Miniprotein binders against a7ua95r516to809. Designs and how they scored, part 47

Target 1, 294 residues: a7ua95r516to809
Amino acid sequence: ASLSLLSISDLVPDLQFIFFWMSNAIEILYFIQQKSPAYMQTIELMDDKAGSKESLLSATISANEEAMTILEEVIMYTFQQCVYYITKTLYVVLPGLLDCNPFGTEPSSEQCRRAAGVCVCAVCVMPEAVRRVVSVFQTTSDLLQQYQVHSEIQSQMFAYLFFFTNVSLFNQLIDKGPARGWFQRSRVLQIQASVKILLDWAKGAGHNHLAQKFFAKFCSTVTILASPPQQLSQMSWKALCAEHPSLKPVQLHRILTQYQLMAELGPLPIWQPSSEDEAYIYRTVDLLESFENH

## First folded at step 16 (miniprotein)

Design dy7
Fold by OpenDDE base, fold request of step 18:
Structure dy7 (fold): chain B 294 residues (1-294), chain A 80 residues (1-80)
Amino acid sequence: as target 1 above (294 residues)
Amino acid sequence: SMTYYVIIRTDNPEDLERIAERLRELAREMGLRVEEVYREGDYLYVVITGTPEQVERFEREVEEWLESQGIDARVVVLEV
């Protein structure tokens, strides 16, 4: 099946299976961890009949350690599989977010599946491209809740998904932005509005801190690009570095260079990198974000 | 003070000039700094600097004015 046809809805049956096993493995692991000490104490309090106590204790310890190891492997494996399938779906829908015009009257063709009739929920009023992205996150949230997955694992899942989303959007914007016209102020504002809808969803879902943390780089890029030329031209390199600490010097330099070209500004001495940063602005290997650093 | 974009779209682009003039006047009356006003197609962009409270009031007054004029327009405010 072409990657372009893969929807999150098509993956729900497989994801349900994985989440089921992940949740159960976590529950069993937690049970063993909580009950093992009490069980060992009970064995220790038993009458030492002919070495049976020591043998039983040793066997119990060994069995618990083996079981916990296997369960940890199952949890890790199932987590990785969930992330793999969900990120694959995100990879397909995320490019549409950069081309989205949230100010347009494009009718949202898909009615909310949650309501009989015309739903005015936040998801139903979203632009189609934004709704597709939010649908992936919402489906993930719904599945995590349905299977009562431990809160820490839920947080880790969303942290990774936000990380992945930020890296994907940032890299696409930096790499393809000039060619696609995404550095034009009108387009940047559309992107900003679209991402704001996603961030508002994340806030409503209880993930505001994680979203703000992991989207910082993309948001900083969009903020700079949306800034009026008269205002941005008054900001020094040092001021921009301080205001946007999530951006590496090479990234900031690239953004400013492209902004200068787009705005038809002459060379701005005020944007000249510091002597300390001058060596780093040429590190093109650090320009794009890596997916491996999470 | 933060920078905001007030984005106005109308189905009647001939109204955008009148809207722009009114928004400049309103911003001045409210003590908001107008950084830029420009049109792209059916969109008017007004860049203002102010406090969140000033901008919220500005948005409300713009919407009320548009309603009073019978202008069907969408207003979006974005913080930069």
Scores: ipSAE 0.582, ipTM 0.868, lowest interface PAE 0.9, mean pLDDT 89
Fold by OpenDDE base, fold request of step 18:
Structure dy7 (fold): chain B 294 residues (1-294), chain A 80 residues (1-80)
Amino acid sequence: as target 1 above (294 residues)
Amino acid sequence: SMTYYVIIRTDNPEDLERIAERLRELAREMGLRVEEVYREGDYLYVVITGTPEQVERFEREVEEWLESQGIDARVVVLEV
């Protein structure tokens, strides 16, 4: 099937299987970790008939260590598979978020999947392009809850998915933005509004801190691009660096250069990088974010 | 104080100039700073600086005014 036809709904059966095994492996691992000390103590309290106690203790320790190692491998593998499938789905729907106009669309008349009848939940009111992205996250959340996956693993999964989303959106905006017209102020505001809907969903889902942390770079980029020319032209390079610490000097310089072109501003001396940052603005390798930095 | 975009869309673009004038007046009455007012197609953009409470009140007053005028327009407020 072409990548363009892949929906999260099509992956649910496979994801359910993976989440089932992941959850079970975590539960068994936790059980071993919590109960092993009590078992060892029980063995230690047994009568030492002919050195059998020490042998049994050693065998039990070895068996538990082996079991825990295998379970950790299963957890890691299943986690990676989930992330792989979910991120593929995100990759397909994320470009639609950048092209979304949340100001022009009538509320979707689509029925909420969670309720019978007409639903006015936040997901049903979302623009279609935003809803498709949120649907991936919501399906992930629902599966994690359905299988009662440990909270730490849930947090790690959402952290990675938000990271991936931020990197994907940021790189697309920086690379394709000028050609797609995404640097035009009206388009930037549409992007900002669309991302705000996603962030509001993340807040409602209990992931506000993670979302704010991992979307910081994309949000900073959009904030700068949405800023009125009169305000932004009064901000120095140092002030912008301080206000947007998530942006590397090369990234900030690129954003400001594109902003200057879009706004038809002349050279602004106040946007000149500091002597300390001047060497870094030419590091084009650092312009786009890497997916490997997580 | 934060910067906000008040975005107004209407199916009747001829109303946008009247809306813009009224929004400037309301902003002045409320002690809001208007940074910029511009039109793009069927959209009016009003950039204001104020407190969240001031902007919430401004949004409400704008919506009430639009209703009173029988203008079918959508108002969206974005914090920058």
Scores: ipSAE 0.579, ipTM 0.866, lowest interface PAE 0.9, mean pLDDT 89
Fold by OpenDDE base, fold request of step 18:
Structure dy7 (fold): chain B 294 residues (1-294), chain A 80 residues (1-80)
Amino acid sequence: as target 1 above (294 residues)
Amino acid sequence: SMTYYVIIRTDNPEDLERIAERLRELAREMGLRVEEVYREGDYLYVVITGTPEQVERFEREVEEWLESQGIDARVVVLEV
């Protein structure tokens, strides 16, 4: 019950604290890395008073190494905590994307939290289910910028969040899609439109390459399912593998099998896996994506 | 050439047949290939194959035609 009410806004105070420490730790680490050579050189140029120079140099090296190690641990820990809280929020809102009908919903009249008045920004005109997902990403972006987190860490954060989003949506679509009717062409088009809005946001936020890379499996699945039967039935297994290299043979086989059932197509010899792929289509362990392989 | 869905929704489902006929005609005039035309409830789906520029022009011409006919309909174009 309580998890369904958790919004990204409720996590902002905790996230602010974590981002503050993450940013500071990165800045201090960078400072040590940049200044340590100059300090060591300064010590090396000092007059050697009875071996005190070597001991001071050794102590300084050891202290810097220890400090850098601790700072790296703080950065990793804070990064993991951010990812944990943000992905927890995503986990709650992502299922709404698959049930979203962007064609029937009027634009949200809700005021953008950034505007004092009626806002017609892209977020305000989004379907509510899409807006909730985008709000998580936008809040994350705003916090990363507010605390001036290093660009590499920002990129890693968004890479992981897009990865998580793709895995979550893909697994839900493959596992629950047939039972939920998400493989019906009209529903697939709704899903495609909803995800396009998210991808357009990611493009506008400067994350187009990461979004395209990490959403490839989900997008490929949706593209196949949206394809007209008369077009898809003319594509061979080999052609589909080439067009959708992000899909494993077992995944493609599952998608095509469900598509065939949904479209009431008879067995299509052209979709038969190659002899080399035949063993792989039965690897059900590879059907769903893992969250651990990032 | 890419495949696109032109999705039209109206609260007046009686207009969908007229819209479908006009869209087929317009697509032919513009040299677009119509792959499929079908209706599901209050939605008309027109599957076309063309270039992005052709489809953008098609969308504009469809919207202008709908306005000229006084038809309140939403048009959405999706690339497959």
Scores: ipSAE 0.582, ipTM 0.867, lowest interface PAE 0.9, mean pLDDT 89
Fold by ESMFold2, fold request of step 18:
Structure dy7 (fold): chain B 294 residues (1-294), chain A 80 residues (1-80)
Amino acid sequence: as target 1 above (294 residues)
Amino acid sequence: SMTYYVIIRTDNPEDLERIAERLRELAREMGLRVEEVYREGDYLYVVITGTPEQVERFEREVEEWLESQGIDARVVVLEV
């Protein structure tokens, strides 16, 4: 399919092909690793015939090393192709999360409406923008399970997808937030609710640890922006850095600046950066996250 | 304890002042700390600090009260 696709469903045939080969390569690698010691043992028990044992041992070692190298390269390449296709889809759908209003979504029933009052429930209708992102994650999860991809590889893939999601959302918020009004407190709460739906999906899919780890920068950003002024104004720069280690000094400085504008606060002495961080708060090269597809 | 936003939307904004007063009363009765209360359009925002158990009970009481008053409102609780 075309690399400019707007839907994950259009990529499924290509992804099925890639997952098939990745899963097979992993299984063949496992077979070589598990059976190689036994085969080497049978060679060592052979009768020596004019140096045939040494030649067979050398050929076996060389063949195993070449096979394992090739299989590792195939696994790496297929993994990278999977994330390439999936992240192209994510890149298109992720910006919509920042503009949607999850509070304006009508529940499908009275029962569902009350459930949504405490948290976003699985039975509630979600905003279309959130649904598009969840669909990418769910389709990926379904394909990984369909082809029985090793659980460690599944975890690595979702770690990268969550990393990519975090970078995309953070960069969009920082870059476009002022022009789009995304730093207004009502908008931040809408964004936080939308991200909560994604985090709930990740928890239900068994990826809670990965989501908490790799979404940390964006989540820290919205948590600071959502904090009540009375509470945030009592936290020093050092306390904020300690609570939000994922944020670089330039990033925290920018977030606090936008918070001051939104809350109509003047400068606060306790938000003055430490002497160690003062050199870094204007490093614009560090403001946006590096975007790597790996 | 944790900070929560209790967000309430109604199609009848005249009810929001009555809802705000009731939520203040419930928070006092339950020993919850109210950090702020503000409105924006059709939305009422009540910021409270308490344990998850206290906030779950608070939310149940709010929903029961709204139903008893015939107020058609949506309630969302977000942890910060």
Scores: ipSAE 0.560, ipTM 0.859, lowest interface PAE 1.6, mean pLDDT 84
Fold by ESMFold2, fold request of step 18:
Structure dy7 (fold): chain B 294 residues (1-294), chain A 80 residues (1-80)
Amino acid sequence: as target 1 above (294 residues)
Amino acid sequence: SMTYYVIIRTDNPEDLERIAERLRELAREMGLRVEEVYREGDYLYVVITGTPEQVERFEREVEEWLESQGIDARVVVLEV
C-alpha cells in the first residue's frame, strides 16, 4: 500500500480494536492487583485442619502470576501497535509543518471573520499542515477517552507521540534546513508559531507537562534561532548549554553555525565550546536523534 | 521579563509605517523595552521585552487601536 493510505481516519477501525483490548487488559490486571492480596489474606486466615490451605494458596499464587504475566504482555503489545500505527501517520504529516506559513492563514469561518472586524484569533485559524498533525493527536485523544484507557497509559502514549514529533521535526530541520532555507529568521518565526499551535493543543488536552518535557530539543533549537542577534551574541557557550540542556554539543554547535550564516556573522569567541565539550562538537553520529531509546 | 515578537501583517503595506510608529508609542507608554523594529515584505516585526502581563495588555491595546483606525491587519505574538 502507498503512504496515502496512512490517514489517521483510515486507521480508526484498527485502533478501536487495539484500544478495546488494551483497556480491558489493563482493567483486569488492576482488578487482580487490587483484590489478590485481600483474597490471599482470606486464604491465610483459613483453618488448615484439613490440609488443603497450602495447596489452595500455592495454586492461587501460580494462577495470579500467570494471569498478570499474560495481561502485561497483552498491554505491552497493544500499546506498541497503537504507537506504531499512529507514528506512521505522524511521520507523513509532520514535514509539512516546517514549510507552512501560519501568519498568512485566513479565518476558518465567515461568521468568525464578520464578528471580529479585525480578526487575530489563533483559535479560529489553523494552517492545513498544522491541522493534519493536530488531527492525529486529537483523534488519538478521542479514542483513548472513548475506550476509557487508564490515564497513566494515556500519558505514556502521548509522551511517546510528543517524543516522536520532537525527533522527527528536529532531524528534518537539521538535515534539510540549509537547503530549504528554514534557518532564516522569518521562517524560524513561522515554524515557532506553528509549533505553538501544537503546544496550545497539548495544554488544552491536559498534556502540557509532557509537551514541555518532550518538545524541549526542538523548542530549544527554534528559540535559539529566533533570538535577536543583540541578545544571543551576549550569551556564552556555557550559558547556552545551561539554558538548553536538551541540546548535545554537536547539535548546539551546528545550530550556532547556521545562526552565524543567517546573521552574516563571523565566529564569536564567546561561542567557543568549553574544553570538555570541544571533543564532542564534531561527533556527527550524535547530530541527528534516534527514534529508539534502547 | 521576557522577549516577544509582535508580528503584524496587513493587506495594505502603506499602513505598516503608521503601525510601527504607533506601536513604538504604545510600548513607551507601557514601559516596554523595544529591542528592534523591522519589516520584511508585508510583515512588520516589533521585538519587545517585558512581563507576560505587560505584553498581553500591549497586544489588546494594539488590536483595539487597529480596529479604531479601520486597519485590516493580523497580529501574532510569539514568546522567544
Scores: ipSAE 0.514, ipTM 0.832, lowest interface PAE 1.6, mean pLDDT 84

Design dy7
Fold by ESMFold2, look of step 16:
Structure dy7 (fold): chain B 294 residues (1-294), chain A 80 residues (1-80)
Amino acid sequence: as target 1 above (294 residues)
Amino acid sequence: SMTYYVIIRTDNPEDLERIAERLRELAREMGLRVEEVYREGDYLYVVITGTPEQVERFEREVEEWLESQGIDARVVVLEV
């Protein structure tokens, strides 16, 4: 089967293998970093017999440095393999978020308010497109916890997955939005509600800071597009740049152009870029985000 | 204060005018700023500005009123 057709469940056996070795490498690296000073201090206290003490110290330093280098390589490689396979799955399921209608489903926060404890009951009422994305994130989280992967590595992995999600959704909105009608206010509100479900998952999973940081560009885009015309038309270009620092001038200009068209505010531009920014609003090479730029 | 969309969906579009009138009255009574009210098909959109606490109370009062009137509608509140 093609990688473009794989579900996350099809990848679990391979991911289990990779996470197992990544976790082992991290544990050994931690042991060397934390326990090596004590062992070397023990060597310093040894009875010095014909200079063997100095030779042992030198061999121990060399072995530690070589081991740490190898382990860091293993951790980097296994991390790269995990994100490669997981993002292939995300690539397949993310487009559905832009086409789904989450209204008519009871809000996840209301269901949580009615539950006595933490319950994943929101998944049973969640729109299918949102459920597929959450399933990738949740499966990843479950595997990381199952293999007791160090919390710093878990955070780095979710930072990359959120970055990838942001780039994918932003680029599709910019590229396909005009033809698909995604700049219509009713559609923007549906998209915003779907993203809120993802943000709620991230908050409940302990990744709220990472989600706020790495979804910023897409969230800023949707926030602008959802803004009432009376409020947005009163904001200057300078104020919008300050409120949405994640957006490049070319990106903000494109979003405002689509907003003005959909809100039927006439052909005369409402927002005047600053003299400094005016040089950049037509840089089409900067319009889309790179999956390598984070 | 923050901006919110209060989105109401019903299968009975004849009720939407009555719902819109009630939401305007309730927002005035609670000191909420109503920025916009508009309809699209079976949906009513009420855009308000207020504190999160005011909007949570607003949502609760709207749901209670809808139930008291026998109106079968779904209420969604979305912060912008």
Scores: ipSAE 0.600, ipTM 0.871, lowest interface PAE 1.3, mean pLDDT 84
Fold by ESMFold2, fold request of step 18:
Structure dy7 (fold): chain B 294 residues (1-294), chain A 80 residues (1-80)
Amino acid sequence: as target 1 above (294 residues)
Amino acid sequence: SMTYYVIIRTDNPEDLERIAERLRELAREMGLRVEEVYREGDYLYVVITGTPEQVERFEREVEEWLESQGIDARVVVLEV
């Protein structure tokens, strides 16, 4: 696709159309589910003079099942289409998070405080790369609310978007990190601060639990890489696996290898994989995540 | 106790040694454990372990000291 088709603002008309029909299909499905038992009960109270009551019940059950099946398929297809368009824009904008510096601006009028963690307020200049990602999330949230999409479907949408974001960032870091210098400690801290801005957006939008769940792999990776050597060198392989269950053995091994190179540490005996994990630390087919693991 | 990075950027890198000396002194006075102090380019990194309340007070006193010295610096605190 063209770069103009990858902008979320260019996709809003198409997304509006898809959200409109998805929301309508959800409302019709809900109506059938709620009203079908009452209608069946009304039929059961009818006079059954010629057996027409049983025929009407059977036809009504069949029609309801067919309608619900069709509506479920429409909802599934429209949901998948929304995710397709939105994740195409995310794919383009997410790599920039790994290169940006959220520390480097200070308003000339002292409009933003010096604080624990990166403070992102309305008067601060958010790094452009972070703003592009937040814009995709915010536009999605605004459209879901505008078309009154059921809250459960909104949660499923953001669960997938956070999952996609996590996989994309993790794979980019692992795959391109050595060549791009992304394992250097200063860069890891910048990445951590940028991700915090996304987590803060998710918390403010009411999706904190989903973000904590679906960013876990990338956040664990960055947490390990940001850990001081004096503390990380005291943690055994078993302890690291227990603290970071989202990481596969091959992934944890790769992260620790990059950490050793960055921190100029020699091999540490306590980081030797457990016997059960030893077979898995070189399974390079498991190193990168699949976008199909939602 | 939690581990924090106190990250300081200044336009005048010649100030970083003086800043590092003050931050070590302040951490000692507050009973904060200093894990590491290092410099990369125009950035100073001070890694400390303490309670959130100790670190919040540390950050405020660092900012007060920087203002008293006329040092134009940005202070960022990240929990690990």
Scores: ipSAE 0.533, ipTM 0.848, lowest interface PAE 1.7, mean pLDDT 84
Fold by OpenDDE base, look of step 17:
Structure dy7 (fold): chain B 294 residues (1-294), chain A 80 residues (1-80)
Amino acid sequence: as target 1 above (294 residues)
Amino acid sequence: SMTYYVIIRTDNPEDLERIAERLRELAREMGLRVEEVYREGDYLYVVITGTPEQVERFEREVEEWLESQGIDARVVVLEV
């Protein structure tokens, strides 16, 4: 009940505070790292008239190391807190993506309607379920830019968020897909279209490589399920493994088994796992992705 | 060559048969392979195999034809 009420907009004030400290800590850390060598050289060039040069150098090194350690801890902590809050909001909105029909007529975003009436911008033409997911990512991007967070940290954050999104969507599709009819070709195409909108956003936001990398497993699953029966039935297990290397043998086997049931295909010998993979297709523990592997 | 779904939705499902016929003709004229054509409710699905450039041209020609006919339809192309 309480999770359904949590929007990314409600977390913005808290996130702003965390991003502020994270950004500041990063800036200070980089400042120390850049200035320390010059500062040490300056101390080394000072006249050793008082025998205090070594003690000053040692004290300065120790103080810098301690400061850097504390700053790294602050950065790590603030990063983890941001990820925690953002992933919590993603967890709430991601299930809607699998039920989305992007081929329908949905109303424009409330923000654009208030500003311009009927808006035809890329965000306003998005299905509501997709827009909610994109809003989480966009808000994250905007905050990272607002606080001028270092590009490496931005990339790490988006990598994790895309990882989380892929794991969540993949696990939901594999676990609930058969029961919810998400393996029906028409529904798969809706899912594919919805994910494409998200990927197009990620491309426009400059995260194309990360998105392609971290969504590979989900995209591979959707691609297989969207494939026409006539084409997929001609592909061998080995060919499918080669084309979809992101899928574990147990995952591919599950997808093909469910596809077979949905398409009312008889057993296909061509989809029989290789002798090498046969032991792995029964590893049900590897069927769902873990959030801990990142 | 890659496989694409061309998905057409209209509020006038009576037009879908005419659309399907035209899409088959256009695909043939363009040298595209049509793998499957089927209807589900207000949606027409056309499965084609071709190059990205061929499919982009096909999409454009379909949209232009729909406009010329005064058919209010949404076209979506998905790569598989």
Scores: ipSAE 0.652, ipTM 0.891, lowest interface PAE 0.8, mean pLDDT 90

